# Ledger of designs, part 30: VHH binders against Cytoplasmic dynein intermediate light chain DYN3 (DYN3)

Target 1, 312 residues: Cytoplasmic dynein intermediate light chain DYN3 (DYN3), of Saccharomyces cerevisiae (q04949)
Amino acid sequence: MDNCNAWDKLLSQNESTINSTETATITAIIYSPSSKTLHQFINICFPEGSNSILDTTLINYATIGWTNDLKENYSVDVYTLIRNTDDALDLLKPFLQEHSSKVRWLILLDWTLNDQKLWLNELSYAFNKIKQLNDDNEFSVWCLNSGEILNLQRHTTVWQSVHIDFILQTLRSFCYFNDSSLFYICEDHTEEKREEAQRLKYQELLKHFCEDRDMKDHIEMVKRSEILIPKGCDSIGLIKTVDERFEPTEVKEQHFLARYMDFIPTIDKIREDRKTTSGIDLDKLYPLEVFKVNIQEELGKMFAKYRENSRI
Below, E stands for the ipSAE of ESMFold2; O stands for the ipSAE of ESMFold2 at other seeds; V2 stands for 0.75 times the mean of E and O plus 0.25 times the DockQ between their complexes.

## First folded at step 16 (VHH; framework vhh_6fv0_2)

Design a3 (from j6 with T104Y; at its last look DockQ between E and O 0.80; V2 from the best seeds 0.80)
Fold by ESMFold2 at other seeds, look of step 16:
Structure a3 (fold): chain B 312 residues (1-312), chain A 121 residues (1-121)
Amino acid sequence: as target 1 above (312 residues)
Amino acid sequence: QVQLQESGGGLVQPGGSLRLSCAASGFTFSSYTMYWVRQAPEKGLEWVSTISGSGGYTYYKESVKGRFTVSRDNAKNTLYLQMNSLKPEDAAQYYCATRGNRYYGDEFDYRGQGTQVTVSS
């Protein structure tokens, strides 16, 4: 009789992987709104070449090794997942069962996707779902392409500082009450030397986050496109310095979601503003296209890759 | 239309104190978050402190926390910076500032002429 199924075999292999070296082992999960956002995040924050083994259109897994500035070696088990359905997080359930360690969640948002109206609802759902799936979590929210803040305000009259501040105060309040870090990633492509320095900064930020190290040297609460707020470094009072009329405690209330969504400019409103849309590519403000993915096929690729990696 | 005028700078010895003032006009002062920023030779503007419109909420650069106190008097349309235990590294041109309704790349697009703070070794 064959009572052993594929999941039991994978769990046996997964246990041996967890215990494989003297190096400290970290589990990280990147939850991205799109394959393009994921690709950009890995290119900026992870060691060179990581895209070749972590990129995906749905789900992927790989082990990434790095050495920090204290000469400590880490083995990071990285799962990448695309937010294409409400049930996407359930694909991780077999890998998060008992014997799981602390999980570092890297929840991505992207300023170029024109979905800012959806951010609060998506974060609320993701955090609640993750807490149902795993008990020991370290949360972080990473807003990519925050340089778009400048472009939206430079090229339209629809996006004003009040909208940018409202989104920021909402995200800061959400992260504050959910014990999460909040990081904006802004690439400066003007000078290659500054671009390289920024990537090194973000790689060190990621390592410090994953390794539970002090991040006080990385705090930035003033520069609107470069916000960096590690868990525990914010407060209701600090959030109110942006605009004291904002009430951080209201972010937890159900009626706030509707107010949030009503206040944020839409793509259609931007296109109606004929005087200020000159010089901006309106197609880049377009919401994500819903795409169709064969779940079984993508899982099959992941398990084949996992089996090959575990042979060594 | 918006006018900001700093004063109170000067030469002090290390460990000394200065009180900077900023007279504001041409806008509803009490409605705006105000900032102190500073600039040393051949350096960019450096943020120093933030105070909310009512004065109820403040935020400081870590290197000045505990030594500097930002305050405002909305009846007099005046912003203040009390600087104690001054160090040579605090020497700079100090500006009071606020933000406009749009961000064009300058975090502090409304500033006064500044007032010079010099700390002698």
Scores: ipSAE 0.801, ipTM 0.929, lowest interface PAE 0.8, mean pLDDT 82
Fold by ESMFold2, look of step 16:
Structure a3 (fold): chain B 312 residues (1-312), chain A 121 residues (1-121)
Amino acid sequence: as target 1 above (312 residues)
Amino acid sequence: QVQLQESGGGLVQPGGSLRLSCAASGFTFSSYTMYWVRQAPEKGLEWVSTISGSGGYTYYKESVKGRFTVSRDNAKNTLYLQMNSLKPEDAAQYYCATRGNRYYGDEFDYRGQGTQVTVSS
């Protein structure tokens, strides 16, 4: 029951790499919609023992060490933040070196929270706010519990494949234009060997993301619950293979957010049954005029870079 | 009633070529993304390629990229897979597939009977 201090365990693991000559320091920030989502993410994707150090409080901090498959040592300063209020990201200001520190952002979404209609708005706010807080960012979006995609079909009559695909194409387009990775995390608990293999895969993915390594071998764009798209590996054409009727540049339209929210099928039933989102006034949360200016500017920069990269 | 019928399979030597066809009926073919998938004995279904409704956008499994070409003729409601430089690892039952309106856990829930591709040494 009473695990030994995970901090002591991590320190002893660092000592076991005596013959290594390299230790790199990484700053990572996990931004989670809930304590349960954060706990699950750490348990699945981080090295063994990390959960006992990374508490599920509103804000936490720990240093986690690991050695990769190339025998390189890493020391990762991990900050965790639970979205408890719209200004939660401002709580990180004292801990950021705003002018020279590269930060790896792990922005979590969770298919089981029944808040998919809010995802685009929350991502847009978070990316905009993060760019104001820090100049050098490496973004990733992690959608946990993506196996829920199947349950939505089985337990409602309103969810159709077109809705699942629309969310995916929207997230892919958002990440493509914001230079971000997109990862769906799905565990199959029905078979222990398969579950363990999935966790090892996700742990390797996390290490590669934090280490800025090439992730070409981790691409999955076809299996709806297992999507893995590293930064730079997607394209407008690949997004359109899902459903050509979706136009990825529509994500940049001034009113796309409202269209996104209107298309998601669970507005009335899920919001009414899940009172945690009841009474939310989106106009008060995100003034559209301010949001539009920042998003359009960043998307314009991404288009310029895409044109330059594709010129040859 | 959705119907998909694959044809064009056969026996070929390594390095050879083969062209698969899939006749589609019972749905608006040009509105649907189409897939080629394959299954070797004692193995699960393996995705091979994707082509959008108009045929303008394609995506390939890395191991077949550059060797296989997916195409479609929407006037004939027919999907094609041109397979070049065939390897023994490509031997499988090949299926033409699409995705239905509801996701029940099968990524390729509309499939034909398949056509066998055999690659001998």
Scores: ipSAE 0.796, ipTM 0.929, lowest interface PAE 0.8, mean pLDDT 79
ESMFold2 (binder alone), look of step 16: mean pLDDT 82; pTM 0.827

Design a4 (from j6 with D106N; at its last look DockQ between E and O 0.91; V2 from the best seeds 0.81)
Fold by ESMFold2, look of step 16:
Structure a4 (fold): chain B 312 residues (1-312), chain A 121 residues (1-121)
Amino acid sequence: as target 1 above (312 residues)
Amino acid sequence: QVQLQESGGGLVQPGGSLRLSCAASGFTFSSYTMYWVRQAPEKGLEWVSTISGSGGYTYYKESVKGRFTVSRDNAKNTLYLQMNSLKPEDAAQYYCATRGNRYTGNEFDYRGQGTQVTVSS
């Protein structure tokens, strides 16, 4: 074996103790639609062994260390959250209220869950909620199992290229206007060498994203199952090359969300099962710019502040 | 029934220019995004350029950006690729292509027989 293992990397780092390298600290939050999606994402995109530290419970926390291809050391504080209800992100409120540094958000979607109809609503809610909870965010959207695009069209009569393209143009527009990266993760299990090469590619992509590095060498905008669009690399004009009749600026409009949901095919049983297990209400629409304010919660916060002042 | 027929290939010296044409029939040409793709000997199919239905929006492979220009004439149902500053690595069979209404795992479902571009001899 010619590959350098983790122990060899640790030993090489210690050999430069006179010029000791500081370990940079990164905060990352992975927001996943399911434990299975989360487990797959960590196994594919994170360094070997990361799944044993992140045991895919509803909420988990771990510190994962890595050394990048420039021999720089990073310590990544990883929080994982499974979306089981609309208010799952509120579980992070105590941490985020005290946090003062940039948070890297890894928001997962999964082509195999047959919930594409819900994606824009879920992204709109998540982004709006995150911006309410924290000011300094670096967003990315990761669509796992994008090879399912072929299976949807092969095994159903209702999915067509126009639907796949519409989802893509919608996600690209959403990410463009929200300063977010967009990554499709497609595994090819036909050959072991291809599998390992893809895994290494996605690990480097993850490290570059977390480390705020330039990702221009990772751009893929043509292969529909393998889309890789780092923040700042897309444009309205590039999005329109897919189908010019799509208007990217319309994604920002409140009524677009309903049009998105109406256009995308799905079967009612799969949608109802996901709604039950996820807790999301399909009749709720979360426009990108609009937040719903819980009046009782705001009054509770004001009352707590009043009680504190009265003790002084 | 969809027909795509490429022409304009040939032998050219390094640094030279060629203009490829693609005659399209059997579909509403102006409604479809069109592609140029190429295949060198012993290599797979490689995407080169994309142009939207109206011709208003384009996208290029980085290695050809600034040297190649894709265009279309919807009145003539014809797609063009102007290739300038040609390099030996540009030598390939060039195809115009479009996509059907179902994704089959092939990004370029419809393409012609191609036209050969050879650089130096």
Scores: ipSAE 0.790, ipTM 0.925, lowest interface PAE 0.9, mean pLDDT 80
Fold by ESMFold2 at other seeds, look of step 16:
Structure a4 (fold): chain B 312 residues (1-312), chain A 121 residues (1-121)
Amino acid sequence: as target 1 above (312 residues)
Amino acid sequence: QVQLQESGGGLVQPGGSLRLSCAASGFTFSSYTMYWVRQAPEKGLEWVSTISGSGGYTYYKESVKGRFTVSRDNAKNTLYLQMNSLKPEDAAQYYCATRGNRYTGNEFDYRGQGTQVTVSS
């Protein structure tokens, strides 16, 4: 069986997804902790058949078309980036300097990776870097596999509701002060019809976010595994209803990051996984010259393709 | 042993008012966020309002905002729900609730027996 390179796969996907020359165009960038997380996100939140071969490369591009419930046609230029170093976002700098329209950022977190201690630092870095790279941004944070919240409590004695609530109040505060939406994605596989309705719900949420539509009908602030908080719908007072001892304004302070990391429980597998990933020089495992050559070739092809498609 | 006992329900005409009470015992009431939830026949449990431990922060379901007021008296270990401008859609069994130190998969698993609110023309 022939293995197509990432460029051939991107080109074949784009040729099949362009539906209309009069379609409104949206630019979205998905920043994912892993290929697996990215694959799940596309499968759940994008239209059926939008799943792609993006999960095998560090940087991918595709054009995805849809029609919303108001019969308006949209063409979404989707860029994906897997974070492998703190500098991964710099790979987008040449594209963002040439780009003149609003960029929708979908920053993914994944409850199953057991890296919750790192979330605040990763978000802080990503948001600051993105704001440095581009001025016209629409931010959202998507926490996949939030059903894991129950499993953490079932399979350990160290995870308690106070830890789950602390993470939630921290993420809500961070998103509030950074003008970002916050969405938890929880899959339920117990019944086929319920699975379909759930996917349709998340697809509509994604469409409303990308189209800048009112999402007040999608607000959920009470069910811990199903949190949906569009930008502008939260407040310091609402965050404090979870546990009023939490002070949302402290999230911005230098000392809070250390307190956040110290409070969240550690299990042996999490420490081992994070120690091997965070404490190991990725350049030694994946030589930079090999990655840079392939990544730069794919970026060059994607930027040339983007320029041609943008002139349509 | 957490104990919650609701009272104050009854029959009311549309546009009328009721005040529900919830007596709490067996835990440090002032340390816990409290909730009002309701269940209509053939319906699932529906969240209505939230109030923080001190009473300083509240949150309401959109359909009741402006009509319902949650409050608490921590000296009396009592939670209240003032319901004004009642609609037929508000008819339900009303429960006061809280959450334990562990997530059990049920958001409102500490609740009383409830009090019935009926709204008829």
Scores: ipSAE 0.763, ipTM 0.915, lowest interface PAE 0.9, mean pLDDT 80
ESMFold2 (binder alone), look of step 16: mean pLDDT 83; pTM 0.837

Design a5 (from j6 with G100A; at its last look DockQ between E and O 0.73; V2 from the best seeds 0.72)
Fold by ESMFold2, look of step 16:
Structure a5 (fold): chain B 312 residues (1-312), chain A 121 residues (1-121)
Amino acid sequence: as target 1 above (312 residues)
Amino acid sequence: QVQLQESGGGLVQPGGSLRLSCAASGFTFSSYTMYWVRQAPEKGLEWVSTISGSGGYTYYKESVKGRFTVSRDNAKNTLYLQMNSLKPEDAAQYYCATRANRYTGDEFDYRGQGTQVTVSS
């Protein structure tokens, strides 16, 4: 029995009832380093009521609707994936083979995880793998908790402005050459009005990215914790305004990855900071290679949740 | 110790021009990106322009692009801002700034005392 045909029949029966309201469908995939980072991202950037993806599974699915400032309705099919194994992205193969539309990728980084040394390698892997899995992609990189930049410089002797700038110029160069947007997300929880205004700003940013709208009025290239650079708005010359000794074209070279990892504070310091900040003992973590995922079982959980939530 | 001293401010009519200068000392001026920022009364600090250490790369706030020109003379350790076609909204205290060697908890590590630009209609 063809489940797609049953679904198509249901939607066809209701078309005349909803004919006065147009709804566009968007596919978005969020690739997150952790469940906590994912939860924070949804709370900050998605419309209220979007927290239906709070479970702790490696892969999840939800449909999130919104109406934009032009009174246009959107239905966003959001897939979420936690980066737990080397081949986590392979979990998406079945969904992508059944899809013919453009996919919006929201690849998350998190300044509080103290794993900045690993970021370039993780981005290189993710972008390359995604391009193997799907042909029609719109990329974006979202660095959450960018207010941590201030804390790193104030509370350690390890982090200096040169490290912050080097990371920024590397990320800008990577995104420039991979035709990707780059967004730093900084939360301010000190006042309710400022928190709500900030949420509305980032919600607008997310909607404009997903809707393929012009984002030039959101550009910020100077404030370290608030960088916002939509695809197509950066250049080699603009990247060099940060520190012209940095050579953006070198980011494409294999030798640059080793230089990047060597320049950023040591992995032992990252381990120590993770132990202190996160409370996780990295010395006792099980190797990722022993974590096994039954792809069909995880997909079954996701589709069961989708069918349950979509019943009238 | 890093020292930055702005000068060249004053009163101008709308459409007029001013040239601001910033004398720098206490660091290797030619190695650091320099910034112009401004602050109107009861408003936050607003970035205006950026120029790289050699002067080869510049960046401007959209509202001043085409009207303002940032430049530097590394032999004289001096930063400049040529402001043309001035508007009432350009009125502010103007500062030069840099991010030399240490983050101090502010957006810019060092800035001068500023010079006042007033545009009267």
Scores: ipSAE 0.707, ipTM 0.893, lowest interface PAE 1.1, mean pLDDT 79
Fold by ESMFold2 at other seeds, look of step 16:
Parts: C-alpha cells; structure tokens; sequence
Structure a5 (fold): chain B 312 residues (1-312), chain A 121 residues (1-121)
C-alpha cells in the first residue's frame, strides 16, 4: 500500500492537455555602473526575493527561476558585473568561452549618476568588447531613474528639453545600428498601489525580453521618461520625429562622440560625482578607481557563490 | 507668445470623415515637431500622431494608423489631421500641441483650446 503514490496519480489527472513542463535555460549578464544601480534594477525588474541571492559586489552569479503567463518554466543564469575597472568585462572571458548559447546583455545606465557625457563612449566600448568576447548576443540598454529628467529641469536652468531629446535620439540611434533594445525605467513612488503595478509591468517586460517574445505591445516612443523600444521596432524616420535636425546616421561617424560630449551640459557635476579631476578624454576613458580592487579575492567570492548555487 | 487654435470638429456618422486644422503663431512653426492629442470624457490625454518640423516624418498611434493622416503647411503655419473611417472610440476633444523647452510632467506643454469630434450611431 503506497499512500504517496496516490498523490501523484491525483495531480496527473488534473491536466487538461500536455503542457511543456521542461525548464528552458537562459543566460543573462547585467553590466552596471554602480552597486546602487544594480540593486535598484534587480528590485524593480526581477521577481520578488531576487536581491537576496544577487548581492551587489563587483562580480556575482545566481540562478533565478520563473513561470510566465503561458505556464512555461524558465531558469535564468544571471551574471552581474559592476563597472569598477576598465577590464571588468574581461573577467567574463572564461565563462563565455565555455558557453554555446545566446547571451542576453542588460547594459545599465542611470540618470542620477550625472555621467550622461560618458554614456555614448561607455556603450561603444561595452558593445565592441562584448562582440569580441561572444558571438551570439542579444543586447539591451536600460536607463534607470529616468524620472530624474523632470528633476534636472526643475532644479537647474542648464538642462533643457533639447538636451534630453538629443540624448534620447543618440541612444535610439546607437541601439538601432547595434540591434539593441532601449528601455527607460521610471518608478512613481507617490502611491504604493501604483508603484507595485509598475514593478509588475517591468517584470513582465524583463521576462518578454529574456524569453525572446514578441514585444509590440510594450512600445512607448512618446513619453520621455518611459521610453520602451524593443529591438527592431525603431527606424531612422521614427527617431527623426523627435527633432528632424538630428541626423541618426551621424552617430557612427568619426567625430560624433566629440559633438555629443560638447553638447551635453556641465563637466563639473561629472567630476564631483565620479571623484576625478581629469577632463574627459574622447579617445580614452579616464580611470575612476580610488582604491585597488583585489581581483583574485573577488573571483574567489564569485566561484564560492557559484558552487553554492550549482546543482551537482 | 505661442498660440494654437484648433478647428474643424463636428458631428459625424461612423465611417465618416473630418479634417481638423490648427493655426499656429508666436513661434517658428517649421522648426517644431507637432502633435495631435485627444481627450475623451473622464479619461487622460491620449497621444494620436506626431509630425516633424518639415512634415517629412510621421508617427501614429496604432489604433488610428491607416485611417488618420497628419500633415502641415509651413507656408500657412497650419497643422492638419485628416480623419477617415471614424469610429465611436475616436470621439474626443482634439488638441494640437507642441513641447516647451522644459519638461514639467506634461509631455504637451503648449496646446490649443481643442475642437470636439462626436461620432454618433
């Protein structure tokens, strides 16, 4: 007499059709400008409790699972990397050389860091480096704290709509020519019910991106702080609807980076926030490191956490 | 100062057509992207279409694509919206709009008084 076997029989009888019960595996890599940005991103866009297993150190790894609205199970191997050094992406080389499937890249930017002058150069470097490291990539750029756009305009006379639009058109053009999605993440903290609804919306957005699902119903190209443009949904003509004086094809030209940096206001905010006194070198990213990072120690932490999360 | 004045609204049967106009003054009209937006009773402001300064680039809300056509005549400082195959869901107060130099939480800082479109069964 086997009592536990009766439970298994009852569960199997409740299925109306044979659904997929297999778990699909996804690899995602989050490249963040800071630990605070990474923490916010995980809290907003990943399932509840994800922060407890993805700490905000220089390099981390965890497996996060979810079930989508089609009853499909996914297992997402998440690598996180903080942009503390020029060589941070090279730390992923051993993992990527042994990897044989598509990698989803989530490249984070943060409106509150006051580093908008550096964004185009940092994106160009990151995309070029990633393409050298891995052949099969799905790119996305996530601009967190886009509600800061309003704050910049309210509390300074320096930031004008023309600057906000120029950054938007530059990012859209860069993503268009590099086959990348572009998402602005804006939380409204004025009402708890609305805040939670926004989190659920952004969790759905993340799932659709990772699962390669059709994202046509997630498009937003008009609301400046809430821009959502999945890969393949933009065009030169659509970018020009913002301001047609902007020429999207110029974004890849030799001298555009200098023009980009010259147009965006104020260097002193970037200097104060990044703790550097050097000017911005268009051909080289200035070092921002204040203290040495023990690379072997950080790798040791990552490998220990990887072993703890592995199923042997 | 910036002034926008809509006209051309009215009552129309489902499947009918209307052409809205927007007279603009107080700014260099041809340099600015213009928008049509609409507001139904007890609803928020809804974007309908966008047209670039020269008129060369347009973008439409999915539900009106193929039925509505935005255009502009920069010599006359006038924006147009040709609305064909009208549905009851298109009934709203229609506004032409442009954007200020400062974002204040409203995407459409400059807009006219609007013109009413009513679609009757």
Amino acid sequence: as target 1 above (312 residues)
Amino acid sequence: QVQLQESGGGLVQPGGSLRLSCAASGFTFSSYTMYWVRQAPEKGLEWVSTISGSGGYTYYKESVKGRFTVSRDNAKNTLYLQMNSLKPEDAAQYYCATRANRYTGDEFDYRGQGTQVTVSS
Scores: ipSAE 0.739, ipTM 0.901, lowest interface PAE 1.0, mean pLDDT 79
ESMFold2 (binder alone), look of step 16: mean pLDDT 82; pTM 0.823

Design a6 (from j6 with S30R; at its last look DockQ between E and O 0.70; V2 from the best seeds 0.79)
Fold by ESMFold2, look of step 16:
Structure a6 (fold): chain B 312 residues (1-312), chain A 121 residues (1-121)
Amino acid sequence: as target 1 above (312 residues)
Amino acid sequence: QVQLQESGGGLVQPGGSLRLSCAASGFTFRSYTMYWVRQAPEKGLEWVSTISGSGGYTYYKESVKGRFTVSRDNAKNTLYLQMNSLKPEDAAQYYCATRGNRYTGDEFDYRGQGTQVTVSS
């Protein structure tokens, strides 16, 4: 067993920190729908090699150091958690009870999982549960693989712009009312130089979020696959510029979840099995679905009319 | 069949003003969010402003905020861009745009021929 190189590396790291600005400490928790989504997120947003100490099939922990664009050093305590069951967040309770500082939540969604119908319910549950577990939270929602938006429309006639916009306006409204950032991650793997530039961009975005820095220079509200909306930068009016007929305040209403789930395109049977694996029990949605009978019919008529008016 | 036709471009001195117009036909104009986009020589399309179907909600690129005003007249099926305090960097071909029912990878897949804005000392 040779700890000489590990010890020398630790001493070198400490010496570099001593010769620079004081190191600040951050706590971050990544809540991912799958190990693959988690792996991709870490590979994109964290320093090279972070996967080896943060990847997991359930829960993990590691300390990640980074230096920001202002040459300031940070020590980030990162917890990673997979949504394998409905109660996965409860696994964090012992760790959160030991902390009295702000926790940065990185709640992941993934366009490739074909589970968009479940996103609002999963976010609502996660945010409510997190608020029960900890009082001082900084929320962000990260939608990985948003380039899949184009593929969904190329490989099926079911996905149309009205569905993409409805999901976007719903997520923006949810994040607005829950004081959360919303970020889409779209990778271009065609060239190594472009891929590296994208990773640098998303790494700086993550650092700004974790460090509570101003992110107004990173706003993107127009490009549908590249949405970047920091907390506090959105508004009801801005959300309505996508489609004015969408009412952001309705997202807070109990029966909106049923409207949301009903409007999103049908999921393949294989992907229905994946929803069960992700721990979403459709029976837990019965209270909202009870109101489907009356409101569902009216909503279906209104969105069908909107779809017809939107066609050129 | 969607048709968009821009007009009102021209040559103006720095600090001057222009008003662009866009005549729209072939779709229910008042139901669609409309965009102004521009293309400078050797550059890709750049978003400038957004206006909702009724005209009640707008959004601007930061570099033009306070100088440009987007508006629409739904009775005339016409979109406008009032451009004040023009700068050399505003020189471009300006397009009126909207989005179709399917995302094609192009955020502004319905555009007119454009109108040229030139800012010269």
Scores: ipSAE 0.825, ipTM 0.937, lowest interface PAE 0.7, mean pLDDT 82
Fold by ESMFold2 at other seeds, look of step 16:
Structure a6 (fold): chain B 312 residues (1-312), chain A 121 residues (1-121)
Amino acid sequence: as target 1 above (312 residues)
Amino acid sequence: QVQLQESGGGLVQPGGSLRLSCAASGFTFRSYTMYWVRQAPEKGLEWVSTISGSGGYTYYKESVKGRFTVSRDNAKNTLYLQMNSLKPEDAAQYYCATRGNRYTGDEFDYRGQGTQVTVSS
């Protein structure tokens, strides 16, 4: 009898080289709104060259090794997934059903997609779905391209500080009540030395998150484009320092979702552009759409592609 | 027109105390989160503390927590910073600040002229 599946065989073949210390194994899943967002995130936060083995238009898998600042070696099994429908997370169901260890979720948002109106609903769906699929989760939300906050205010009259702060307080409250970290990633391309220092900063942030290390030295709650709030470091009182009229406990209420979407500036272009990609109608919550995918066949194609690339 | 005027700075020995005040006018003071920020010579602005509009919620830079206390009197439109156990590293020009309705990259776009705090041997 054969208890071994294709995943087990692939994982046994992807062992990383150990350099004089014990290697710990980490499982991470990156859930991205687009291939471009995924590419940018990997380029900023992962070791150089990771894009060539993690980029995807749907789903991918690779093992990445790294060494942290304490000279400890880690082997990281990374799954990347693009949200192409509201059922995209089901592509991971075969893996998650057999998985018994902690999964680190890196759930990406992107300030440049002009879809902030949809963020709360998308996060609520994703977190609820993930909790139904897997019991042992470490959540994080990564808001890419947060420098766009400045551009939105500079180049439009509809975006004001109250909208930026409302989104921030909403995301902080959501993450607080879901035991999730919240990280804004703000790139500065002014000088190469600053780009290198920034890349190292975000790589260390990623490593600390994945390795369950203390992140108190990484906290930033004041600079709007550079927010870094590790799990457990926020509070209702701290969230209210931004604007105390905001009630963090209301974020869990269904009527708050409608208020959130109504308050965020009009995003008619985004609503039309995302109608087919996400399968989410902006006027409907919890879509009835059923998406059927032969997950084993799609994963088999991924394995065949990975094996072909590895043979050379 | 928003007006902020700091006072109460001066020269103090290490371990001493100072109380800064900030008189506010030209806006509905009680509705705005207020900040204390500081600037040492040849340094950028550094955030020190935050207090919500009602005064009910505060947040402090880790290095001043337990030593500094921010408060406000909304009836008098005045913000305060009580600084105890002062260290040489606390020496700076101190500003009270608030945020307007436009984020320009400056987190503290409304601030006063500041008041100097000097900590000497």
Scores: ipSAE 0.826, ipTM 0.936, lowest interface PAE 0.7, mean pLDDT 82
ESMFold2 (binder alone), look of step 16: mean pLDDT 81; pTM 0.815

